# VH-VL binders against q9y8t7, part 1

Every score and structure here is a prediction.

Target 1, 261 residues: q9y8t7
Amino acid sequence: MRDSFLQKAIASAKDRTSLLEEIAGNCSPKPGRPSLSSSIREWVYRVGGAVIAEYKRCSPSAGAISTLDPVSYVQATRDASAAYSVLTEPNWFCGSIELIPYFARYKPVLAKDFIVSETQIRIAACMGASAALLIMEALTPRELQELAAAASRYGVEVLVETPDASHAVEASRLAPGSIIGVNSRDLKTLRVDYEAMLREVSKAREQLPGEVILVAESGIDSPDKALKAFKAGAQAILVGTAFMKNPQLREKILAELLQIP
Unless a header shows other numbers, all headers, positions and changes below count from the first letter of the chain; antibody chains aren't numbered by Kabat.
F, E and O are the ipSAE of ESMFold2-Fast, ESMFold2 and OpenDDE, as the mean of both directions, binder to target and target to binder. V2 is 0.75 times the mean of E and O plus 0.25 times the DockQ between their complexes.
Where letters were taken out, [cut] stands.

## First folded at step 2 (VH-VL)

Design Aa (framework fv_acasunlimab)
Fold by ESMFold2-Fast, scan of step 2:
Structure Aa (fold): chain C 261 residues (1-261), chain A 123 residues (1-123), chain B 108 residues (1-108)
Amino acid sequence: as target 1 above (261 residues)
Amino acid sequence: EVQLLEPGGGLVQPGGSLRLSCEASGFTFSSYAMSWVRQAPGKGLEWVSGISGSGGSTFYADSVRGRFTISRDSSKNTLFLQMSSLRAEDTAVYYCAKDQYSEWGYPTYFDYWGQGTLVTVSS
Amino acid sequence: SYVLTQPPSVSVAPGQTARITCGGNNIGSKSVHWYQQKPGQAPVLVVYDDSDRPSGLPERFSGSNSGNTATLTISRVEAGDEADYYCQVWDSSSDHYVFGGGTKLTVL
């Protein structure tokens, strides 16, 4: 179940944080990091939507996804991506904080992890991340506010991941200026539900101020699904497993996008 | 204003070859993918092949893969379908169609169609 | 391989509403497009991206797409609407366009 897994992931993150405290204390946020929100808005202006390409080597549901190295991934995705989402969670997603500097050379980086302390945000900023993921279901309202404030002190933008429109509205209220993500699950099966996400994105767009960036997360594995997410009101989509597992889709999308008038 | 003109078609014997052409006007030809869609007498529509605006990507239905070759000439605003090893089941009206893109650059639907050209494969 | 299912025929009286369905596994996650074809003529796009209409098409044509069923709705049907109607999706997993089998609309 996601709740049981989430508890284990949070406990692991807390353990990892104690090791990072010394390193975080000895580093300073990297200056000149590009803005994630600005990049998304620029892509929306130019082509009507933005893609956050996720580099993810494994996951609990998919196991080992791909052995594609970061260099090959950037070569395949750079020209059509507004940003990179980089997994730094090592136990279930095969991530590493050391991946951030490489991707940050090319695009704004969203550090994707189970973030429970400001130490994680600080070290991500030191490595070059422009933004950090905060999972609303993993945090109390107070924790969300405190971590968002900490991110602001380090010049790190926040993407708050929510399960539905009502939480999206609450997240925007608790963490003003944050990018809001919708990642919905079927209540019976607990699997990511693309249709539910699409409905909740539409509801969230209607309720959120126009300046709030809305991101559709998970379940997007085709151009048709991406187009529907944008039509529902998302300014950006986050695509991971599909790009890693489908080289033909990745290469064709990039080639065609470069040819659009 | 958008026009797709399909000159030709014809009768060809089984195992033979035939090239179809489609002359496009009224839009920036090289900016759009193009497809061939066929319809056997009394039957429904069947997508056959597609090509990206640059010609760098081609797609084929399993039924024609290895026998048909789609190509385009942007200097002439013309789409081609080279058909080889023709079979009686390839008998159909062949339509050229202008693809319209998704926001990701993939073709998703057809906004304009040619008049169609009849290809009959028979002895 | 992805399959779209349409009823072979639908009959409706003038002025009534015709509904033509297009069934497909999780079709609500795809964009559905609809074409009208009259005898001896090329198909004409009548609805795209589930519910959008091309310029100049009557408001009587509309569409919806949810779950496993997409629907083309033609309200206040006229004799001139008599034609074959095809639904279509692009299947990104196979890089194929997929058409339904077509529905003959008869206006009696």
Scores: ipSAE 0.000, ipTM 0.391, lowest interface PAE 17.6, mean pLDDT 83

Design Aa1 (framework fv_acasunlimab)
Fold by ESMFold2-Fast, scan of step 2:
Structure Aa1 (fold): chain C 261 residues (1-261), chain A 120 residues (1-120), chain B 108 residues (1-108)
Amino acid sequence: as target 1 above (261 residues)
Amino acid sequence: EVQLLEPGGGLVQPGGSLRLSCEASGFTFSSYAMSWVRQAPGKGLEWVSGISGSGGSTFYADSVRGRFTISRDSSKNTLFLQMSSLRAEDTAVYYCAKDEYWGSPLFDYWGQGTLVTVSS
Amino acid sequence: SYVLTQPPSVSVAPGQTARITCGGNNIGSKSVHWYQQKPGQAPVLVVYDDSDRPSGLPERFSGSNSGNTATLTISRVEAGDEADYYCQVWDSSSDHYVFGGGTKLTVL
């Protein structure tokens, strides 16, 4: 994320208004939502790692990624996925809040958006989301604490996205009990940097308490890269673009995990 | 226990006006959107109007827009529907309903219904 | 405007399974809710978000939703299940609640 882009994304999030959001404004969280953290821990216990499959049709850096519809995506991915990450940001990521209920029928859903208000978290929970993304670089420390506390009141888990190990440690202290994600990029090109992510995941695992779930989020586009991320200390990986382009990749990752002694 | 009581209703001549009310109890009234849903004799359910918990946003079915006005009074825990320019086709049982959003908008509790008859 | 289609009536013998369909274009991508209405009474939510059941209702009520058809399933039907059943979705393109025409369930 960049300051200019981040500011535009935050402003857009505040301006998104719809009759649906106004009807949902005071809704109660949907009962019986499955836990994201529990699903990750179960997959780690059974096969050594968990996959969070992201449904993302476009992004600022990649433009249009895939025309694969939600039904086809779920049919291709559900058996090898612990959870779905669903983009709800419409302007840059081609997302929609209406997608959450569909994906929530099959797996725990992480609502992925620029979340800056308690209302966004409540609405995500009403739609069936189990977890919400909080981007550390988009929030002040106080805002992060307040939004994490609000999520807790609604029974919504939080995945805090961080750029490196030092921020991961800070995020864990500011929002205890949160799932921690590492999403690294090259500072000059702003392109996803897989090798940097591996180094930062390894450093974060060494510093974070053992019970904290760590998610690797950068540049995983092959089984080998997925296995290295798990070996570095991540319990889960979050993969978007690669799965949208090659849905069979997740089955190959699962097959490789099952072959580890 | 959640309860929605609808004391209003009656016989009105075409072109007339009538105000319906719905008294809510058993939940935090101002925290939930509320709707009116009607049912003509022997017919199905038709959503008429809705209002946000704060009262800041209102919405209407095309069939009633400009003729009906939804409002609420949080100090009295009461929902209102002001009906004007009534027509024979507005004859129906009117239900107040508590909006909820689980996956998508739905109604988890309904009032007993109030019969409105528009006839000369 | 979005339209939901239900059969006007369904008959079933006591102890059997009743299935009430709700047809809509690409309804499988929407969340479907079901209401039961007995004569002279207000509707009651019996299934929400395709297949979930409110607390206190019999396990016999369930639902599914796929493609162009959502289905309410009532197993081990009892005489007390005789009622009109309505499916409902939210149409985000019009910002409206949409109800099906209703299905009268008769237990013979």
Scores: ipSAE 0.204, ipTM 0.701, lowest interface PAE 4.7, mean pLDDT 87

Design Aa2 (framework fv_acasunlimab; at its last look DockQ between E and O 0.01; V2 from the best seeds 0.00; counts 0 for: pae E 16.7 > 2, placed apart)
Fold by OpenDDE, look of step 3:
Structure Aa2 (fold): chain C 261 residues (1-261), chain A 122 residues (1-122), chain B 108 residues (1-108)
Amino acid sequence: as target 1 above (261 residues)
Amino acid sequence: EVQLLEPGGGLVQPGGSLRLSCEASGFTFSSYAMSWVRQAPGKGLEWVSGISGSGGSTFYADSVRGRFTISRDSSKNTLFLQMSSLRAEDTAVYYCAKGSDYEFWTGPLDYWGQGTLVTVSS
Amino acid sequence: SYVLTQPPSVSVAPGQTARITCGGNNIGSKSVHWYQQKPGQAPVLVVYDDSDRPSGLPERFSGSNSGNTATLTISRVEAGDEADYYCQVWDSSSDHYVFGGGTKLTVL
C-alpha cells in the first residue's frame, strides 16, 4: 500500500540527518535567544492572545503558496506577531534551516520540520531558533521524551503538536514544560477540520494545567476564526497559508483583540 | 497551452562549448522549476541540471558539475544551459522540462520540449 | 547514489494487462513518477505521485508504490501503448532526479 505523507516526510528527515551531522560538529547554540513561551505570555497579558506567524512558501496540498520573500513578510506586520514559525523542510515546503537567522533577528523563532533526531534540534539552536516542533504522531513516546530532553540541553523550548485533547494531555506528561499545539490537519490525508480543532482545544484547556500554553494550529484564515480559537482556550494561534497570502490579516486579528475589554 | 522550444543544438568538437536555450510559453515561467534532461542515442533518460523558479537554487548531475551552467531569464521566458569542455559522452538529445512550483522538486516533470540534438565529435 | 531498476522489456498481448516494475531501496517512501516515450518523441508524463493521472490520460493507466517496488499498470493494452516507460524519483540525499533504465513495452 501507498505510504502516507507523514511516513515519507519522516523518511526524508532521516535521510537529511546524515548531512546535518557534518554541520553539527562545527556549531554551538547561540546564546541570548528570546523565549517563545515568554513572548506568548506577554501578548496574552497585553492583548489577550498571541499570534505565531508562519513563513511557508509551499505545502504538499497547495503547492506554491506565495512568492513573498522573508524581508517582505517581516515588513508587512511584524508588530502584530509574537513569534515566527519557520518551515525548514526542503522537499514539500520549500523551506530551509538557513532562513532561521533572519527571522530570529526580530522575534522568537519556532523551527518547524519533521524532527526525528537530536542533530536537527542542535542545528536549529545553532541557527538561532528559540523552539523546535515535535510531532507526536511522528514519534514514539520514548522518542518524544528523548528529543524533548535534548532540546532542553540546548536551551530550546518545545512545541508538541498533537491531533486531539487526549494526546495533548499525554504530551504534557511526556514532555513537561512544553508548549502544546492542537493541529486541525490530518497528517495522513492532509485534510483540515477547523471545527474539530476548536472542540479539541476546548477539551484540552479543561484538562491541562493552567500554566501550560495551548496553541491552535492551522485552519485559521479570518479574524473571526482567530477569535474563536482564543475563546476556545488557546493562548496562541499559528497561522501559515492565510498570512502568506494576506499578511495584513495579522493586523486585522490584532484589531479585533484590542476591541475585547 | 504549454510550449517548450529548444532551437540551439548542433555539432561541436571535443573540448568545445555550446549554449542551449529553451523558450517557454503558456504558463507563468518564473513560478516553476525547470530542468534539462538528456538522452544518448539508444540509451535512457539522464537528468542533467535543475533551477528553481526564482533562479536562486541550481543543481547538477555529477557527470556535468563544473562544466555545465544552468540559468534563466524571466524577462524572456527562456531557460539556458551553457556547456563547456564537452566530451563525446555528452552527445545526446537534450530536453528542457517543466517542473513543479518554485523549489518543489519532488513533483513530476509534467511538460517536455521536443529536444535538440547535441553531437560532440572530432 | 540512489538507483532505480526496471526490467529491460515486457511483452503483452492486446487486451491484456501490462505491469512494469521499478525497484529501489525503500522506494515506497518516495514519490514515483512515470513517463511514456514513443520512438522519435519526447517523454510524456503518464502517472505522478505514485498513482495520480494527468488530465487526459485514460483510466487504463494506474500506479502503485510500496516497500521496495513501484509498479505501473496498463490495463486493456492497445497497440498504441507500445513505448518505452521510465520511472523517476527525487533523491533528497544527493539533490538529483533519478530515472530508471527504462522498460520497452511490446504489444504482440
Scores: ipSAE 0.000, ipTM 0.488, lowest interface PAE 14.2, mean pLDDT 91
Fold by ESMFold2-Fast, scan of step 2:
Structure Aa2 (fold): chain C 261 residues (1-261), chain A 122 residues (1-122), chain B 108 residues (1-108)
Amino acid sequence: as target 1 above (261 residues)
Amino acid sequence: EVQLLEPGGGLVQPGGSLRLSCEASGFTFSSYAMSWVRQAPGKGLEWVSGISGSGGSTFYADSVRGRFTISRDSSKNTLFLQMSSLRAEDTAVYYCAKGSDYEFWTGPLDYWGQGTLVTVSS
Amino acid sequence: SYVLTQPPSVSVAPGQTARITCGGNNIGSKSVHWYQQKPGQAPVLVVYDDSDRPSGLPERFSGSNSGNTATLTISRVEAGDEADYYCQVWDSSSDHYVFGGGTKLTVL
């Protein structure tokens, strides 16, 4: 079943719900948020693929991945990015809901967290997020459906993260109109598996309706790996650690990504 | 290539204090978690403490919590263990060890220092 | 507190196969690593992520992990394999590395 880290993350997210209610009060979704799916489709039309750049300041083992501030990150990434994925999980990834308004000034924002409550989606929308992450493995089918419906009521798009093609197909059925992500991660080691992700993206593309946006999320740290993911059938890729950890590699990757059709 | 060098340990009286150090080279020190693992004479390996790459997260075994403090200095590529309120049962060879994964703690401890003996005796 | 259980000793003849077990509740859901320690020396990683080997280690070392038992297998055992072997996991529930008690491999 679910690894013990995922169980702990889910429990933490449930505990954070009361605090989030206090902080947000009776907020309303921010008007005029740009669509994540529309931005992805525009980039696919213009250059053949879209990049969702992830701002992730820390991870459980490394701690602070980079002291790179949001301003410097946006300056380095905005020209090649269709959207920003912003970590709002505070305990392991040094995220904050307060980061959303800054990134939302420039691009559609995907709020990235262990989302288990309507409250998390509502608050993300109030802060300016265009989309919210729902993790297939963290939710029951009923929970996924209910949270996707809640997102729709707040005008929030959903990216459902799945580990493989069969879950991708199921997620698309349970949450029609959602963006589908494939993030192949070994549940014991928690490390991403790029080759497994490519195989599963290809299988998912064959089975999903053509209008469903598919996002590749595992182990993309070079232009060649990005190109291969697009060729496998993904419309977008999510790139995190490579852009945070190594500024020189980040700039080289971005320069070459602009050449990918 | 990857090296973890531990300067010599020491002899301390019960209730005393001692600081251990581990000098790292051959990898990006600030990117990897580090741990201290000890081994009492004739006994098995016991994990003591761990620290994330940036130093923002620290973890301790129940037996040392409140008495030991793990820290690191990225400018010197050095890991430290400050030991206080030492007890006879803290007598052991202390190893520094490198985590192998920069995202999660689930990877192995891939490189180990040579170990330093700490003796707590009156 | 999560606990890993190993037999205290295993004896094997040269050229035969040694199997060292590591028992733990639902250990098959965890990533298991194995260390070799010779007298007076620091531990050395010999198997990681259940079954992978570090570069340069002989194919004689292998591993498996399912259910409640992980196993280190050393085929065609040599006198130089005589050592203490420790299994290890990270327990995410407690944020602790957990070691087994160790197994002394004797090559007769």
Scores: ipSAE 0.234, ipTM 0.724, lowest interface PAE 4.5, mean pLDDT 88
Fold by ESMFold2, look of step 3:
Structure Aa2 (fold): chain C 261 residues (1-261), chain A 122 residues (1-122), chain B 108 residues (1-108)
Amino acid sequence: as target 1 above (261 residues)
Amino acid sequence: EVQLLEPGGGLVQPGGSLRLSCEASGFTFSSYAMSWVRQAPGKGLEWVSGISGSGGSTFYADSVRGRFTISRDSSKNTLFLQMSSLRAEDTAVYYCAKGSDYEFWTGPLDYWGQGTLVTVSS
Amino acid sequence: SYVLTQPPSVSVAPGQTARITCGGNNIGSKSVHWYQQKPGQAPVLVVYDDSDRPSGLPERFSGSNSGNTATLTISRVEAGDEADYYCQVWDSSSDHYVFGGGTKLTVL
C-alpha cells in the first residue's frame, strides 16, 4: 500500500546508496545535458502543452508492463515528447541508472527513483540525466532543501512530486526554481484518482506564479484526460503505463493539442 | 490457449445470494486485470465489475455497488463474483472476461468465457 | 457519466462494405474497442485501440476514430459476419467500462 510501500522504498534507496558510495568512485556530470524546463517551455509555446514520456517496465501494482527495449521506445516516442522520465529504481520498477544514456542522446531525462542522497543525483548526472525526482512525502523539509541545493551544484534540475496543492506551494518555497508535480491518490484505496489530481492541479495553478512549471502526473490514459490536465493549468503531463502499452496515444494527444484554438 | 470457464449460476429468489466463479488457464493469471460483464435476455452488454491483476483495485457499476463483490485467488487462478440482495433486473448471462493488461483501464477485454445464466425470479 | 450511441441496426448486401458508427462526445480522444457477438455466443474482440486487429483477425475488419465518431468497417461482408457489434471505452470520470447499445448487422 502507499505508506508501507514508500517506507520500504526509502529503506531500499538508503541501502543502495550506501553500497553505491563505496563502489562508484568520483565521476563527473556529463557535459551538454539539455534543460528539462527549457524543453517544456518550448513545447508549451509551440503546441500548448508538453509531454514527458515515462519508460517504466514494471510497477508495484502492475508487475511487468512491457518488454519494449529503450532504443525502440525512444524511436517510437521522440517526435511527440518534450522529455523522458526514466525509472532507475531496480526492485519494484525494473529500472537502472544504466538506462539513462539510451534516452539522454535525444531528450532531457528526468531520473526517477526514491532519491535520498546527493550521491544518487551526482551519479544520475554522470549518466546524462538533466533532472532528478524528489518525492516530498519521502523527505523532511530540510532534506528536500539540501537535496535541491545539491542538485543545483551539479547542474541538475529538480521535479518535486507532491500530493496536493498545499504541498505544491510549500515545495515551491522550499526548493525555489523547481518543477512541481501533482500526483493525487485516494488514501483509502491507494487508487490513482484522476479527478482529484485535476482539482489539485487547478488549485496549485491559482496559488503558484505562472512561471512555475506544473506537471500533472498519473492517471492519464487518454487524450481527453491529457487535454483536461492542460486546461486545468499544467504545462506538462507525465504518462507512463499508457504509453508503454499504446504508442498511438501519444499521437492522439498531439493531434488534440494542435486542434484547440 | 486462453480458456475461461464459468461453472455455476442458476435460479435464485429476489433478495437471495449467489457466488459466481471463473477458472482461468492458458495465461499468467496474476498478470492481467479481469472483469464481469452481463447481458440481460435480448439486451446489450453491461459491464458489472473489474479487478486489477493484484486485486488491489476493484471497480463496480453503480447498479451493483454495495451488493456485489469481485475478488480473485491467484493461487487457484480463479475470479469470483459474490452477488447479494439480488433483484429481478440482475437476471442475465454473466461473462468472465480477461483484460489485456495488468491495469484494468488500459486495454480491451481480449478473451471471454461462454457465460453462465443467473435467473432471479419469484 | 459517458454515453456511447450506436445505430440499432445496419443492413448490407453480401460482398459490400458495412460501416457501424459509435458516437460519443470527443470520442476521438479515447481508445475505442469493438466486439462481435454472434447469436448464442460470447463476444469476441475484433478491433482495439481504434484501428488495431487482434492476432488472427482478417484485414476486412478495420476501424477509425476522430472527432465525435468512431467507425467499425467490415469490407467484403460475408454471411458469417451477421452479428451484434458493440463499441466500448474506458471512462475515467466514473472508472467504468462503457459499452454502446449495440448494432445488429444484417447481411441481406
Scores: ipSAE 0.000, ipTM 0.440, lowest interface PAE 16.7, mean pLDDT 85
ESMFold2 (binder alone), look of step 3: mean pLDDT 93; pTM 0.951

Design Aa3 (framework fv_acasunlimab)
Fold by ESMFold2-Fast, scan of step 2:
Structure Aa3 (fold): chain C 261 residues (1-261), chain A 124 residues (1-124), chain B 108 residues (1-108)
Amino acid sequence: as target 1 above (261 residues)
Amino acid sequence: EVQLLEPGGGLVQPGGSLRLSCEASGFTFSSYAMSWVRQAPGKGLEWVSGISGSGGSTFYADSVRGRFTISRDSSKNTLFLQMSSLRAEDTAVYYCAKDRPYEDYLSGTYFDYWGQGTLVTVSS
Amino acid sequence: SYVLTQPPSVSVAPGQTARITCGGNNIGSKSVHWYQQKPGQAPVLVVYDDSDRPSGLPERFSGSNSGNTATLTISRVEAGDEADYYCQVWDSSSDHYVFGGGTKLTVL
């Protein structure tokens, strides 16, 4: 059912959970964390769309992406970003839970990892994260519901990442109040596909209640692609590799938003 | 120097219409969201409506939704509030207000500059 | 709908410290802003983002925000500080601004 890489990532996450407990103990969520949904809606009010800037040092497909330290990245991206997506997965994405405080000081943080346990959500909140990623394809419906409920108990918002509109609709039903992300793949190659994401975002927007925040997550590397994603119905976009390589891209995206009639 | 100038206002009968305007100067108009905030005689501040810098997004308080329309003209640096189906309870001083710039730390929207206010009286 | 609660009035002697509270459920997780309004005048921003001051405002004005209460503090109060004070937040669930009911500060 689940692919080989996803199975390895899930197994690794379970092993890391035990280590996180030993390091962090029974810590409590950090108070005063700003809301991810609040920030997105505020940016929609200001300029018509929100940017979630992703701090990702490496990935399996891209290898090493950037050597920018967290402080330098924040300095370059803070003024035009609604939130930060911070990779905490260490084996394939060069992440760390210790990265969260560098970003949480300034903006809401989405903890981006293969989350399989309540412990991962709690510890991310202890470090200052406002939201946690739940991957639809990595979880059973029951697991999704249980982890979303656990997040709610810790005051942590959830962004459910889905591959298409039908899963987006199902995720919204299974985890009410969640932010919904679309990260579509080409059916033939299984690689992330910007055009597929646009089609699925448009379909999801037509089917989801207006109050559900929709995030576009695939292949946005230019102002034109960002604008098309917002026009398709996304309130926010998640931009990773392009921002790591060119942090100033956010200013160009913002300029394009201001030109929307 | 930031200025928000509100000409007009006036007396209008219940069920009538009135258009308010606010001319902005001293800042890049299209880079800032704008709002209308009202204050009934002897009462507190009540947010009425807001519009994004581009004009692409508009927001309304439940009390005015469907009756009021906010708009802006970036070529003239002017914010508008078209008011229709006016009621006695709409009687208030209406302020246009400049919202925060998008480039700042995102920690909530607030109004750094306010117009002088325009009195709208809805009475027969 | 989110609600902000302020006391209707606060009295303070000249030179003393005035504290005006703004109550809201988990308001410490929101950014609170404060406005001063004198009779016949438009509101003026005095504190934003919980504790920051606009340029040109005296250090006598400060703010804090934690738990269920935000507080505007005016130290070394002067007669000219008599005004109505309003707290304000943005409510993301409804996409609108929420103002407190206002507090009349009297310097006696």
Scores: ipSAE 0.000, ipTM 0.402, lowest interface PAE 18.4, mean pLDDT 84

Design Aa4 (framework fv_acasunlimab)
Fold by ESMFold2-Fast, scan of step 2:
Structure Aa4 (fold): chain C 261 residues (1-261), chain A 126 residues (1-126), chain B 108 residues (1-108)
Amino acid sequence: as target 1 above (261 residues)
Amino acid sequence: EVQLLEPGGGLVQPGGSLRLSCEASGFTFSSYAMSWVRQAPGKGLEWVSGISGSGGSTFYADSVRGRFTISRDSSKNTLFLQMSSLRAEDTAVYYCAKVPSGYDEWLPYYYGMDVWGQGTLVTVSS
Amino acid sequence: SYVLTQPPSVSVAPGQTARITCGGNNIGSKSVHWYQQKPGQAPVLVVYDDSDRPSGLPERFSGSNSGNTATLTISRVEAGDEADYYCQVWDSSSDHYVFGGGTKLTVL
């Protein structure tokens, strides 16, 4: 089920690699990219938590999420965001690498895609991305290690997305220095499970070295849920569809987050 | 044993109302989304309405929106379809169905309807 | 307003392979499910998530989904496979489940 979708996404990403090489050739990472981890640590120091705001135009489960343009989105989110997560996957998420330069003008950018090749990481860096997503469940341990090493060579930080604390610990071992994300799902229903994410974030925080940044990625659609995620041990939260779909909710969540001591 | 039983149905006049029920057993009812699917005589399957496991989200086909109401009672393991302002074109066999579905905006997974009720005939005629 | 298109009928000889198509714009980006319905009976799920089979179903039933076409493949067809077959997706942009028009499989 889950493997079926991931396999299709991985196959698509491999096919896209040759096209990316054709359009970008042998480009070099853009200099002067701000650090994702440094921005997160600065926001944690200042207000107790960081928000990674995700710009996502569509997804398979939500379809067309919003027609909100990047300019309007940045105006609504810039003052309360530590970073932007930008979808570059075109087939299921309506993403584009062309969006990276725009968001990179304002904040560190996390390139969000099914990354299976060094070429994807290099091109994201060429466009101005500070970090790239690696999905632990989509990669073998060897592939995770090799892609993390490649990111390091390009000066690209890595956020490794994991489903639970056990995988978070393993991911940190396989990719030292990476930011670790916890995105928990109920194993039977495959639904995003906010309560499971809180439990797994708490467990991961106890087991990981203190300098490892934890990001909570599941089901945060209210100020209360954001606060609980920070209290569980996350330094940052990643908020996607809730901000895109509901402008009123977006303003309310961001206003509350700015009040964290 | 996992099963869905549909006791409601019958003959109603145009403009009338009827409530269908579907009793679930053998699985954790509140963990699954549920749907109503109908089939007019000699025609294909048409999705009518859906409800999330918690009951917090409801969905309707354009043809029935405003006339039909889907609901569930987890304490009774029962799904309902309240039909009002019935029309001749609503004549069909109505099936309830269990939907193992995962709502995840990032990694979406939708299972097919794996358990179906036996179907209930609803005839709308004067 | 998403629409799934199936051929109204497909005929196949016993022991041969039947292929039933389901056409939809970018259907390869959606999960396709297939149902078998025999006269007077409720539908039965035979393939879900493009290519997975429920427990107890014969390996003769398989599925694929790519681009604009999903396909249900029934190998070594038996007389008992004669039925109507429906494809189905969830269209998240409209919050609708969408069924194809159905295909009558005749085994002759």
Scores: ipSAE 0.005, ipTM 0.429, lowest interface PAE 10.0, mean pLDDT 84

